# Designs tried in a protein design chat: VHH binders against F-box protein At3g56470. Part 7

Target 1, 367 residues: F-box protein At3g56470, of Arabidopsis thaliana (Mouse-ear cress) (q9lxz3)
Amino acid sequence: MVTRRRSKKKKKTKRKKQSSKEKEKYQTFINLPCDLLQLVISRLPLKDNIRASAVCKTWHEACVSLRVIHTSPWLIYFSKTDDSYELYDPSMQKNCNLHFPELSGFRVCYSKDGWLLMYNPNSYQLLFFNPFTRDCVPMPTLWMAYDQRMAFSCAPTSTSCLLFTVTSVTWNYITIKTYFANAKEWKTSVFKNRLQRNFNTFEQIVFSNGVFYCLTNTGCLALFDPSLNYWNVLPGRPPKRPGSNGCFMTEHQGEIFLIYMYRHMNPTVLKLDLTSFEWAERKTLGGLTIYASALSSESRAEQQKQSGIWNCLCLSVFHGFKRTCIYYKVDEESEVCFKWKKQNPYENIWIMPPLNLIDLPLFDHRI

## First folded at step 1 (VHH)

Design c6 (framework vhh_6qgx_2)
Fold by ESMFold2-Fast, scan of step 1:
Structure c6 (fold): chain B 367 residues (1-367), chain A 123 residues (1-123)
Amino acid sequence: as target 1 above (367 residues)
Amino acid sequence: QVQLVESGGGLVQAGGSLRLSCAASGLTFSSYAMAWFRRAPGKEREFVAAISWSGSETFYTDSVKGRFTISRDHAKNTVSLQMNSLRPEDTAVYYCATKLEYGYDFSTEYDYWGQGTRVTVSA
């Protein structure tokens, strides 16, 4: 459900190298050159792309390649009543409803690399869940406050997977708890609180290049290096904070971005300089699309300026908005609203689907 | 004023056992974590073991797990380290340390330290 409010659309087609000679011989459809086959397949919706992938190996490879290029994060909405989950795929512009009884009593904490981190506040159980495979990986119990944030470094199938949480139970100290794969117990570390006097809570956590970046509700940024057991508060502050009603932090290829949302003004996009630790405003994302929600974010780099999705912010519901998701084009300062009438920012999360979607149980009822 | 006094160090053969004790004064165990650290010749001080104020949580460095046991006696204001199956690599000066506990990392950032007790393990 897209509401058309765009003032301008990006050009769909970028310069594509064509054969220098016109084809004069009759060619059967099955013998089309790869570039022409991909051009035809690129016009198919996901359902027909999946069907086309069953024709032969060449078509399968072309269809998979296009899914890799056009795969976007999916938005999951969590219901508190029926263990039911609504999945929204922007590429299909469709919702599907799933039931995960294994997640009964759990709330979502974080999303990364196709995995969800789930927490049961009544049992203190932590669970990694993959909604595409339905794999479950239980973790050791941990007591957490309702508003406490948690993150992980990579998929739990890796021995390098690290769970991380940070809180301030006393205003003089920051408490960090980590769990490394195959550890016997959680490790607790306490550091002197060097954050601002008005620090209240941690809002966003991202993992990049071996380090956890933690953003406070006051805009202070701290980092935790688990290999050194090192905590540092960075001196830089975001330059614009007037009347924001939402804040999102994301990571892409070692770069850290911060987005401020305003009720009556255009979003501010800031990028962290990792050498100076100063924030600089950006008017373009260089083809990057950021998918942000209250608990987690995803990003996708567009290799070509096509399909109208270029330099975009794709945001789920946040405080002060009646809309659940918006596309905002950073360089055009235009927006499109979709998915209306949800108001809880903590009951939805972006997740990156796997590249081999056709082999998953999720698609069995659609083909 | 917080004071920590270690005792129990000495010379022991490989495979032997030793018990270190630390007597604390000027603090209440209801609010303090206790730990043992060591410094081997030519090396920096390293974490060995720690115990929470309640005694419900214990922490060990990998090289001593299953061999060393940390315990505390609230009535006597003491923390003890029982060292079994000692190895030449355990040769070090052992230090008792304490800090206020509220979710503390039990391996770093200790506020009060004892003078140390020497442990020598012969091959």
Scores: ipSAE 0.000, ipTM 0.100, lowest interface PAE 21.6, mean pLDDT 71

Design c7 (framework vhh_6qgx_2)
Fold by ESMFold2-Fast, scan of step 1:
Structure c7 (fold): chain B 367 residues (1-367), chain A 124 residues (1-124)
Amino acid sequence: as target 1 above (367 residues)
Amino acid sequence: QVQLVESGGGLVQAGGSLRLSCAASGRTFSEYAMAWFRRAPGKEREFVAAIGWSGGSTFYTDSVKGRFTISRDHAKNTVSLQMNSLRPEDTAVYYCAADSTIYATFYEQAYEYWGQGTRVTVSA
């Protein structure tokens, strides 16, 4: 038996003593019709919607349903001057300032499945961070160059989570380092560099169907299969690269997309044919919205063709661009700009919030 | 283990009706959110309708609202989609999906369990 049962009995007795009018108000509140409840909740900002979702199962169900319709990736910007960051919700065109002392000294490396991968260049510490729960999962140290890219396959709460990085120490060889959840050390594999004798860096990494696709700044695409310890350079090259100011790769449901950005020209959108490994230009995304940032990208399917973000590229900031965050409509070749003054592409990243947001520490004002 | 089995698909003329059913085996889905998604040839899966664990919350994509009705029977572990006033653009393979959370959602990524699909063809 537990002492909690005595406390629960006293609470039940006190509840029976509540006034009939209070009981009536309580029942009316809980039993609001779903349509009316959704109308009320739809008028709440996201922060208040998250709080409302904690009230009861019916309210949580309505809040999550409305949140899912209006949820998009959030843009997070990290400040170098303090432990603060700005969170921007493009659907609401609102930002808020938050403080995470846990991230002091860390820079962002990658975003996937609601988790950030953070790196401290002074301590060589790697850290998974969930900004919605504030959960931290530290990883074994690894020395990384400042411009070295890193990715992971899925949330670190899964035993199948794989960390991946690729670099070229010499022009003749590619070095790949991987770390499996609960392993004792990093695994190092070395492969012949078949990309080209001189190349700059790996710019984009995406994980799809068990393999990592790695794009260089020259448009070369390589594939790493960790299950086979297999590295191969794919033969295809994107056809429209001259004068581009950046390239971004994203994955959606097994499909690979590439975006070429130009300072004063319309973006070029390409899709990889996984059979031929050839890139084909696309003039429509079939309702897909791509959220592109320098370190990683997110994507989602839009449910309504009349949505302002249907067939849209959502771009944070690029080197040399004077543009703020923009929505570019691929099929209409038109854009809408948002007021966003942050211009460092390596200090911002898109992140997908979880669908079941209950009692988030991020939005808790108890202290 | 859990398995979802769809039934009720077939060929129907524009303006006609079909009722799709999804039967759960291996587990009781009384506390699962359930949904129907569809995939037309050459396209990705899209949301059609969802129902929460209580059966009190139902959600539809705009193109089917007023024409389709989702319902559930907790005792029989079944969810049904009544499709009225069918259009040629409703031609697709229809999939039943279950989310172990109690809350209905419109995103494919939230659903853990999927059926094999049932084909619906609507002729002009």
Scores: ipSAE 0.000, ipTM 0.092, lowest interface PAE 24.7, mean pLDDT 70

Design c8 (framework vhh_6qgx_2)
Fold by ESMFold2-Fast, scan of step 1:
Order: sequence, then C-alpha cells, then structure tokens
Structure c8 (fold): chain B 367 residues (1-367), chain A 122 residues (1-122)
Amino acid sequence: as target 1 above (367 residues)
Amino acid sequence: QVQLVESGGGLVQAGGSLRLSCAASGGTFSSYGMAWFRRAPGKEREFVAAISQSGGSTFYTDSVKGRFTISRDHAKNTVSLQMNSLRPEDTAVYYCAAGWEYSDLSPLYDYWGQGTRVTVSA
C-alpha cells in the first residue's frame, strides 16, 4: 500500500538562494534585441551564456526566426579509451568537445531523430541518450553479442517508439526481441531461418513505413513487420560487387537506398523497388543528400542550401588506416575529400541536431 | 574463398612469450590485409594488430604496442603474432582474419579462423 504522503512528493519547499541582482541581470537579457543579445552572449563566459538561455525563453522564441539555422546532420566521434566525445558540424566546419560521464562503459548502437541508443556490454544496460539535452531513458537489461545490431523506430519520448534486435540466429531459427516504451519486459518472437547458408551477421538496419529492413553481410534483405509480427526474407538480392570495402543502407521518406563503397572506383547507389523488391542503380538522388556511417544514416532533401553537398553522399570511411569523410556528387560522378579530426568509422555516427541548438547544455562549462 | 587455420595457443606464465601462427589457403594471399583479434571470457571481441597486403604497414591497439609484433610471410602464406611480456589481461581466444584491406574494424574482414586459446597465469 501507498501512503499519500509518499505516493507523490509535492513540490519541495526550498529556500530561495537566488539574489535579486542575478534575477535583474537575466531580465535585462530577455529585453535585448536578438542581434545585440547574440553579441553580448559571444562575450560572456560559457556558464553565464547557458544560464541566460535557460532563463530567457522569450529570447529563444524571438531569435529562432532571426538565426541562420542549419538542419544538416552532425557527426559524433567516440573515443575507445577515453570517455570523451567530439561533435562535428560539417556545414559550419565547427567542432565541439564533450564529456559524458553518464555514458562511461557504454558503446553506441544506433542513432535516430536526435537520440542515441547506448549499450554497456559489462552490465547489459541499455540506454537512450540525447546528447543535445543529456536526457536519459533507461531500458530493461538485455544480453547482446558483440556483432549484434539494434535499431529503433522513432524518438523514445513517443509511446510508439519500438526497439528491435535479432538476438540469435541458428540453422533453423531466428529469435527477435522488441520493446515498446510502456512494456514491462522484452517481447520474444521466433521465426524460421530463411537466410542464405553463408549468412554471418547483420550490417545495416533501417526503419521505413512501419517496417524494419535488415541487410546481411551476404546481401540478403530481411523484413520485420511488428504490427503483423511477421518476418520474411525478400527474394531480390543486390548484385555482388567485387572489391567492395563498405556497404551502407539508408531510408528517406519511404525510399530505401543501398550504397557500395570501393577502394579504387566510385560508389554505386542502388534503390529498392518496394513493389517488385528488386534493386536498381541510380545515377542521381534527385536533390537528396545521404549521410552514412556503419551504424546509422541520415538523409535530407537539399535545395542547394549547402553548396557542394547537393545530390551528394557524405560517407564516414576508413582508408589506409586514416579515418576521413568523403563527399561524392552522384550526378557528376566526382569526389571531394573533406578531412577533419579522424576517428574509426564504427565509432562515428550521424545525428540530427534540434532546431534550437544554442540553448542546449552541450555548451555547459563545468569543473 | 580463403580458409584460415590458427596455431600456437597455450598456457603461459605472466612475463612469458608466445607466438601465434595463421596459415591461409585458397584465394590470393597477397591480396588480403590480415589481422588478429581476441575475445576474453564474457567480453566483446577486440582488435589486436593488423598488417597490410604488402607487409609494409602495421597497426596495433595501444595496450599491446611494444609487446606484440605482427608479421607475414608471402612464401609460406602465413601471418604471425609474436607476443612478449604477456599479462593476465591478455588471456583470450585469438582469431586470425583476412579482408580486402587492413583495418581495426572486424566487419571489414570476410574470413575468420576458428580461434586459438591463450591463457596467461598470474
């Protein structure tokens, strides 16, 4: 039984320690024009900058319309040996160094809608993490193999968020586990194994129009429909590409693309026909720009907003022990190599920043 | 298709040395980058060392730099890992891998051996 005194703590009576002088200072910021506020903020210590943004919701709302807001994906670099992280904005060529002590021992599994899925292989803890807000959503523990892939359908702030993974593959059976935000435990489903004999592992998972598409290292494409509790292996296979040294699958507005990378030749782009389930090569992306990494991808319809990134593949690749980003213009069949601080591609993941990045704790200055 | 067979694993005392060997058959050996990975009991597989197709370039994980040496012999179609100054933390099953390029990324390797067990006593 629950007592009303302990069932829900009413707002704690806390002694107000904030000075009237501090309140007056932040009220002054609220009343500044956006361009003046931006100039003042550029002169403030980071700590005061963040406090001003937290207090000044009106500034936030007023300045959004005046700011040049970049909607391009950002690249997160993860250190293998240090709990340090680096965010890179390719559109502005800006870096931000971050420390997330709450992610100590965790590795990244997937990225979607501004959220990361993190896993701790020593504790079996799963965690959704938003690097822009530092919000955490813990999940029930799950044992995962080293090469096991995971994906989710949308932000965990939605009740429709579904986490998906294939937990075991035997000769005869495939075991799938799923979790909804309001569930008490993981749901387990078992299906016949219809994958090719030389299947080893899943490389890519994307969510599109209510369905998870799973690509294996042998080119098999499998489909999981959670609404029907249905697993199937699609009949079409992309052609084998000799000398391929990387493969990325991405989704944009119901369309699914497959990208093959090569050491000595230009990338090949294929698109899945959702009626025939056959792959067809594409020589243009119709203004789409694809940002791909080993664990996840992002895509954006570009209208020449970013010169040099129109109709482009932006790929985080490993080349001759050097980790670099390759920009490839699909319709011109030309490559532009952009180099920045280098990390292993499997430690890199693309993430979409929120509209109002300047107001987020990313810029917190701490001891 | 390349087949890889590992040998040289065993029990060794801390501070000791051990040499692992990987014999490759099938395919053109000189076309492949080669690597060693390891997996300790209850832990994920981790990168140890890699060697380029020509043998002219090598890469090591920080915990084994200066202690381990990877080498290849094109005449014998073998890759070796010389392990010196072994520590109890080096206890693992060691896997040989072959791929189109040398890398610290396990998914870039298409062919894997069955593994050889190395136990380092305290």
Scores: ipSAE 0.000, ipTM 0.104, lowest interface PAE 22.9, mean pLDDT 70

Design c9 (framework vhh_6qgx_2)
Fold by ESMFold2-Fast, scan of step 1:
Structure c9 (fold): chain B 367 residues (1-367), chain A 122 residues (1-122)
Amino acid sequence: as target 1 above (367 residues)
Amino acid sequence: QVQLVESGGGLVQAGGSLRLSCAASGRTFDSYAMAWFRRAPGKEREFVAAITRSGSSTFYTDSVKGRFTISRDHAKNTVSLQMNSLRPEDTAVYYCAVHPDVYYIGDEYDYWGQGTRVTVSA
């Protein structure tokens, strides 16, 4: 419950009314069959899942089990002006406001495995930040151009964590910089540019099976294998319809997907064939739900077709002068849109919360 | 604004059939999932059946599974509950409900119909 500006008597009356409604809701749900109880609980946000786990032993066991199996990504928004951050669960349209003064002057670059990669363009500092634990892992400084993309292979707590960035200083050459955990300095590698001369930027980077896949604004896909120090441009080009206004690449269990967003027509979903390097359009995701933003993406497999989160796209997109989050079911061709206050597409990112949030500082059923 | 009007209730003998209908009016109806609930005399309200916004998925309480069928007509803006092999224990007032997410009903913004009475005699 959030305290609102109203009289004390009105607050007490409204509190009683809400308490009565909450009791009525839970009494109704206690009598649901087991499969529907799991579906109801799976639709609750984590805050309400924790609260529901206190209703009775059956609900407690169901809620805890679903937290482990069906944890969904959260959307995190960054304030440009005051070090404030918003966490958003699109399924319930609810926000949680947070304040991280340690991130003052930093912008977000990438998200993976519950960690954010942050960059300060004034000091050239790189920082891994975990918003759930508030752990910070500083990295060696690196000058980066505005809008230069970065990625990492896994959590910085692993000795196998690798930082990666790619840029082109001249149209003739690609410059790749990598940093391996506990190295003395950044490694720089230079390769001939075999991308089309008309590319302006790298839009998306994903890591899969030891390789970084890099997508350009012209639709060219390149890969970098750090173990072989090997750079190659793949022959396939994704087919897209004219008028695309967003592009998202994601990885799930070794598979690579590409989504084209349109203002006035349904999104196109493509899957890369890793043997032929050709893109094929998909009309179903086989139970996969994709959470995509400009800087990174997350994905979750749903094993029960009847769970309600089957074949879904959750997209943070920019439509003209407005920010929207779109929830779209691929096989049903149905959507719902959420309006955001933020104008800058780089001020938001999807992040996977840890499975056990009860034991973490800053997270409680009260939030 | 969304308004729900239930119809089709009545008196029927055990083993008989009834078809309940819920007509929805309002510009946002196509964005909602729908459910049927019932309240038997002297009992609390219980879930009966639900259908997703697209109509592709349906859910039933165990006691009606295989006997009741929920369906949706987007062109007519209606949801129906076909009740077959009715039993005296199916006697209740049946309510239509809409919610953006059918699995989390009872929000203060949920819309409920006034109910339609079903009586099953032995």
Scores: ipSAE 0.000, ipTM 0.102, lowest interface PAE 23.5, mean pLDDT 69

Design d1 (framework vhh_sonelokimab_d1)
Fold by ESMFold2-Fast, scan of step 1:
Structure d1 (fold): chain B 367 residues (1-367), chain A 123 residues (1-123)
Amino acid sequence: as target 1 above (367 residues)
Amino acid sequence: DVQLVESGGGLVQPGGSLRLSCAASGRTFSSYAVGWFRQAPGKEREFIGAISGSGDSTYYAVSEKGRFTISRDNSKNTLYLQMNSLRPEDTAVYYCAADEWFGDLSSYTYDYWGQGTLVTVSS
């Protein structure tokens, strides 16, 4: 609809502004190929769209514009035993095997804005890695416990990028470590532990509106504001859900969501009221699609209800040596399962492709 | 239920000394652990040191140990910070803070804060 409105306005403006027949014909010729090109490009899968974007400036602009509107997250599977990577595009239902020797010995910690945060437990090295460009940004070393969670605020190409980790080694204290781009060393802050005594660990971290939200295994929510060096435990807790097989927290445009997955029941979606700090169940996401995994999540706002991913939860699960991806339509209470199996255990994380992929390395089946 | 008022700040030349005071009113002062913090213009608050309610235990930030000494007089409800060999980098607003629990080292987790006293180290 927006495209049709634009075309009509363009025709009216052109009619009013034209002073000569030859000038009018030249402008019409230049504009017509662009409209036809956009129609052709809209029918290309992402891999072919990326290749098309390298042809010339006009094609590049058209391809990037369509990626902004129609890009969906990709799922990366990490083999726990052989350092191999499998990239899955849910729109194509296809996977590609990739080998990143630069990630040997690293495990994935977090994903945001097309970047992965990787950690090597043997060297204590932290590394930002972009799987689409193969760019690496090393960060200062930091010792972390096996199950310690870490997050970052935005792409490491920004000087505002902030690394964040939180842990409780003793009951009495919460230790927060942060690192800003171009700092000489990690900053350590210690806070009184005001969480429940039976608190064991932090399971989920999301960054929203300058604040890190941290969810514990007992359902307590805490926040850290790095601008104020402020730590607080919020009074609300999500309701306990017996028999849940997973709990995922995600952020979209300042809103915080919590998803409970069940073996024998439909997933439950909760939204945090940032004024009252109470959780309320949601039966619709208003066109939002959430891509959730244990370490991080991605989201996409969809404008068309006829889109196959409108108002949907895309959830990855692991059972035994098999994996499955569940697409659950929240308002229809219906699901479609896409699954494949591996012989070895693996981890997974959703990642959003960057808007400019012109320099993407060849994803060749030989690699 | 304690109120804190800092005093003793001012202009000092590099190499000089200052003693800051923090006067407490309200609930019994000896029930609280108290600490000193500072904030330079455009920078975040940083911890200097803390002292237990009894005065028997002190803890200092590593960079400040040896130049700064924290003490308290519970009979006067007063906390002190003795600052020696001052440098231009010590220019900041100095705050005292109180908490019922010794060892909370965060600049925003103490229950009670003073309004601060400005120390300027300049020639």
Scores: ipSAE 0.000, ipTM 0.104, lowest interface PAE 21.3, mean pLDDT 70

Design d10 (framework vhh_sonelokimab_d1)
Fold by ESMFold2-Fast, scan of step 1:
Structure d10 (fold): chain B 367 residues (1-367), chain A 124 residues (1-124)
Amino acid sequence: as target 1 above (367 residues)
Amino acid sequence: DVQLVESGGGLVQPGGSLRLSCAASGRTFSNYAVGWFRQAPGKEREFIGAISSSGGITYYAVSEKGRFTISRDNSKNTLYLQMNSLRPEDTAVYYCAADSEGWTYLEVGSYDYWGQGTLVTVSS
């Protein structure tokens, strides 16, 4: 089935009006005591928080401390025809249009810790890109198939950063390639394929507690431990869910979650018991919000039940779905569609903004 | 090491039931994850079902439509496949297989030990 094409809805006038009013609040409250200032700032979205941090040192310190607690992932959209990109904040339904000519010819592969991993299929070049700072960190070339997934363990600014890719070109073997940030070449390891059926594809990769968890399209879960060069397939598998139209995996503080999506039914959330390797359905996430997309996912714990992002699933565009950008409240079993966007699932990804955002072109606070 | 011998195959009418057995030699069978596979004439070997070493976890191929049940008796070193509502397309040589790691796997290439097979013919 061809997905119905939808355009971004323009709410520019209404959002500009609301943003202007929020900026007026900051001007009014410059002389507030720290306790009251913190209360005001905690109610503002990231964009306004960043701009507020430029007012003075006291505001900067208050804003930065709140970003540790209140930062939410942003959704980045890519265009194949132009070097046009859009960052979208679903909590406030605000967006920024950007151009990154340095990414011409690249496709996105993965997102973690505020960095994107980009790949050029014509040149075989890999590039780490930070859309908030525009920093570029090139990596050694690697040939990859179109559907081959890639992940990394942490920001490329760390000496512990590890790139990881896995493929099953033949049904009998798994090929894993890894690269540490300062290595001279890619390391290749080959393991017996212990996954089900004639052909498996890897859909989701998450990094947790030093290992990569890899999920196949059939729900089989495998792990790779780079410190031991060890590959194994776990015995547990999620309950058979006929009629599902998508499956997404995320990690939060050592816990692994799985989301089943349906075209005409509410999503199902499962959590892996690492002791038994059994999946159990969850009716509440205890304030956790999961941001799911085809290439990677993000999560954030929310302390306050009155927050608009309490105990929710934030879902991007998917193949076969007529709905996009769904905000689903797990414990209330209710949903809200917060944005409609014409997009391929592999042309959008969730990204976590970094905490130090002063002097970024995206947030010009100088006049 | 373990040696596997399948039995219980034969001719059965459409809609009938049949129970296959797989007898394992050696005292390590309880440590193995085991599975059933079949190969029809002119087709590749395909997965039917698998069971963990303890029997607490079972997996089935989607194509079985809930007709088959896998079980094991570690005290007898025996694996079973109960087949119900049999169809002509279930005609195949049925194999049991074991993996020494104790993990339940779902594909042909994952298993280290194989039986010789037992023929099941579903026909009138």
Scores: ipSAE 0.000, ipTM 0.110, lowest interface PAE 20.5, mean pLDDT 70

Design d11 (framework vhh_sonelokimab_d1)
Fold by ESMFold2-Fast, scan of step 1:
Structure d11 (fold): chain B 367 residues (1-367), chain A 121 residues (1-121)
Amino acid sequence: as target 1 above (367 residues)
Amino acid sequence: DVQLVESGGGLVQPGGSLRLSCAASGFTFDYYAVGWFRQAPGKEREFIGAISSSGSSTYYAVSEKGRFTISRDNSKNTLYLQMNSLRPEDTAVYYCAAVQEGYFSLSPDYWGQGTLVTVSS
């Protein structure tokens, strides 16, 4: 919502009169016409914007209009010890703490269209959870290995929602399970294993144009078409530099991107040619910003090159030596890093908030 | 005496382009974020976009989809709106507005009087 300030910009800002104390802002704004409120509200952090929208219909309409323009994914932070969850907006450097006791014992598997897929390894229960509405859609139980990946095609409120996972990879066979949101049980399909035999696990799964794309830890790309019940392993491998320490696959409007991370080098950004199934390096994303984490990715098409989040990669790194969110501008090969102060070492995922934020648990000050 | 004066409105055919200007006087223009709003007959006023005091950040309504571009020239105390691929639905009075730069700073007195844009064949 607010443009990040740098040292040179801070010097310019310091030449201006200081803003009023935060406690005074809501009293000042309550008497403004809606149109002027829209300019003023664009200066509020997203959390304050959400709260302001609950004050009255005029504020709600102004806030919602601005959210359409400035909506970006939020980073959700999971604790395994106390059922506490932290939502973080890296552009605002603001945190909001929530408590979801209904998710006790669950781990996050995937995020798409504002919904989380959660799994309880002790009960084998699967659950779609919307953290913004607190809606729950339970699924039939399924045993999953800890490193097993799962994805879904769209929000479970759609009749076309399909869950997908590869349940086993043996030397000879691949076993795939799928589930439509309203089915009574999982469908199982078995295919001959054409992947390399040694230590093949799936790292990334994305859904695009009716097909699941699955990337292995060896760089092999497989696809599953649920309408044809068809499994295929594509030839070739994405080019990568030695020493990659992370990879992220994402989808945006029919296009598939792959990002390789390195400790001391700029990320490599690749795009899949859907006719040849070959990977090509990209130096621009045409205004697209990609928000990537280990389990899922979100994307946003930015309209203006001069916006702070045009043509960027926003990558979360929570494992290993430090907790850093990186904004990397693909066309300029420059990066800006953000760090968390708190020590929660477990699980993070990007999630896209809905435009209608008034009914969110964020209005409930439980924590 | 603070003034924001819009100009550049007029009649244009569908698919055409038009550039609006907003000339600011009576205040320190480079301390203010400025933006554009429009109001069509029988409809409420709607936000089009805004630009920060330095010009380094822009904010647009999603409905514009790249058809409109906001810019400013602080040396001339002027705000601009470039409108491309105009449609009959873009017919409205276009208003310039200013709010003081700073998280909680504002000025309700800084609105323009509007300029009419008519898109018809």
Scores: ipSAE 0.000, ipTM 0.126, lowest interface PAE 20.4, mean pLDDT 69

Design d12 (framework vhh_sonelokimab_d1)
Fold by ESMFold2-Fast, scan of step 1:
Structure d12 (fold): chain B 367 residues (1-367), chain A 126 residues (1-126)
Amino acid sequence: as target 1 above (367 residues)
Amino acid sequence: DVQLVESGGGLVQPGGSLRLSCAASGRTLSSYAVGWFRQAPGKEREFIGAISGSGGYTYYAVSEKGRFTISRDNSKNTLYLQMNSLRPEDTAVYYCATDFVGESTSYWYPEEYDYWGQGTLVTVSS
């Protein structure tokens, strides 16, 4: 009897001391120095970084600053088998599954500035879609061949947004169609085909400094300047034809890079000389990391050599057994494989997420 | 008949500079791309550089970049090649060429050009 009363009192005293220790731990945790807070948050996957940003103003500011400094492109995988969409952060090896009913029947064409360009081959409808806000901007219909490439210059919220497609439907001529925001109709321009005597297909399009660069599967490069309605075939060609086994063109701050790999060889990185239009091999990217996919590519600059993503390629490989996302360190000639689903090259695309993700449907408490 | 006439060639010492001109008669050049080529004794014609009809785009062979600059003056129907830091290896007859069919062309191949000048000789020697 007396023993039972003493046990209860001792438990209450222990609980009070434990609550005090828990409160001290909480105060220590909430009041971490900024450098330690950034170190802790930098190790969180994106989903947890977003959750952490909701804790308090200091954590919000630290999480947002890390998103500014360390935000990587996300890989979007479009599965047509079950109408599912997967977003993957390769830096954290985390993914989430989403459903976009507004994209039913659409295929992806291009990605830039956080927007996707989508095409429905049955209705000929073109749609800009932002997967982070779910904003939709429909565009005038256009018939496109199944392998025809399309690109745009900037976000469709800008009056400067230009849609661009190029095709060689007839062997003698290049047909370019453009649509400026708020135009009444598509503009069609026809140019003599100077790429080669033989028919060529366009594989890669990048927009840089007001012009579209178009690469064929044979390595021929052409330039279209919409302000001048000017089309020209450039003299530079890769030392070896890139072939069908992974060829990616990307743009970073006015510089143009070509990445290709053949079979099981290490990727080759080339940089375009904008004065001569000749390709030169690069053994270092100066801290740049390139995220390459068949339809579009993203890039970011990393300033710290000790970063695991400094001087890297993050790319999907196809036509070989390696149908997965890999990080390849260009200067070390070493790779780190990120296990992912087997992918069709045209069923995935890199996209740059916005810096503030808290108010987005994909990452609120309802998801 | 259309004629292209190159001028400004001559003898120059190594490290010197020359400015070549290409004047058109019988037709205006203002909307057409123009290429510069050279031919050294015993060699085939080689591409030096090209300029678009608008003047907004210039293309150079890798061996000539940084030393040679192409420009145009459409009011004078004339194109220019500024050549700096000249070497004995630059000794050649220099030609301008155009196709008068537009700007959609493969600038590096002589066979893409239908209209050629007679050439101007540049000799780089002491």
Scores: ipSAE 0.000, ipTM 0.272, lowest interface PAE 13.3, mean pLDDT 72

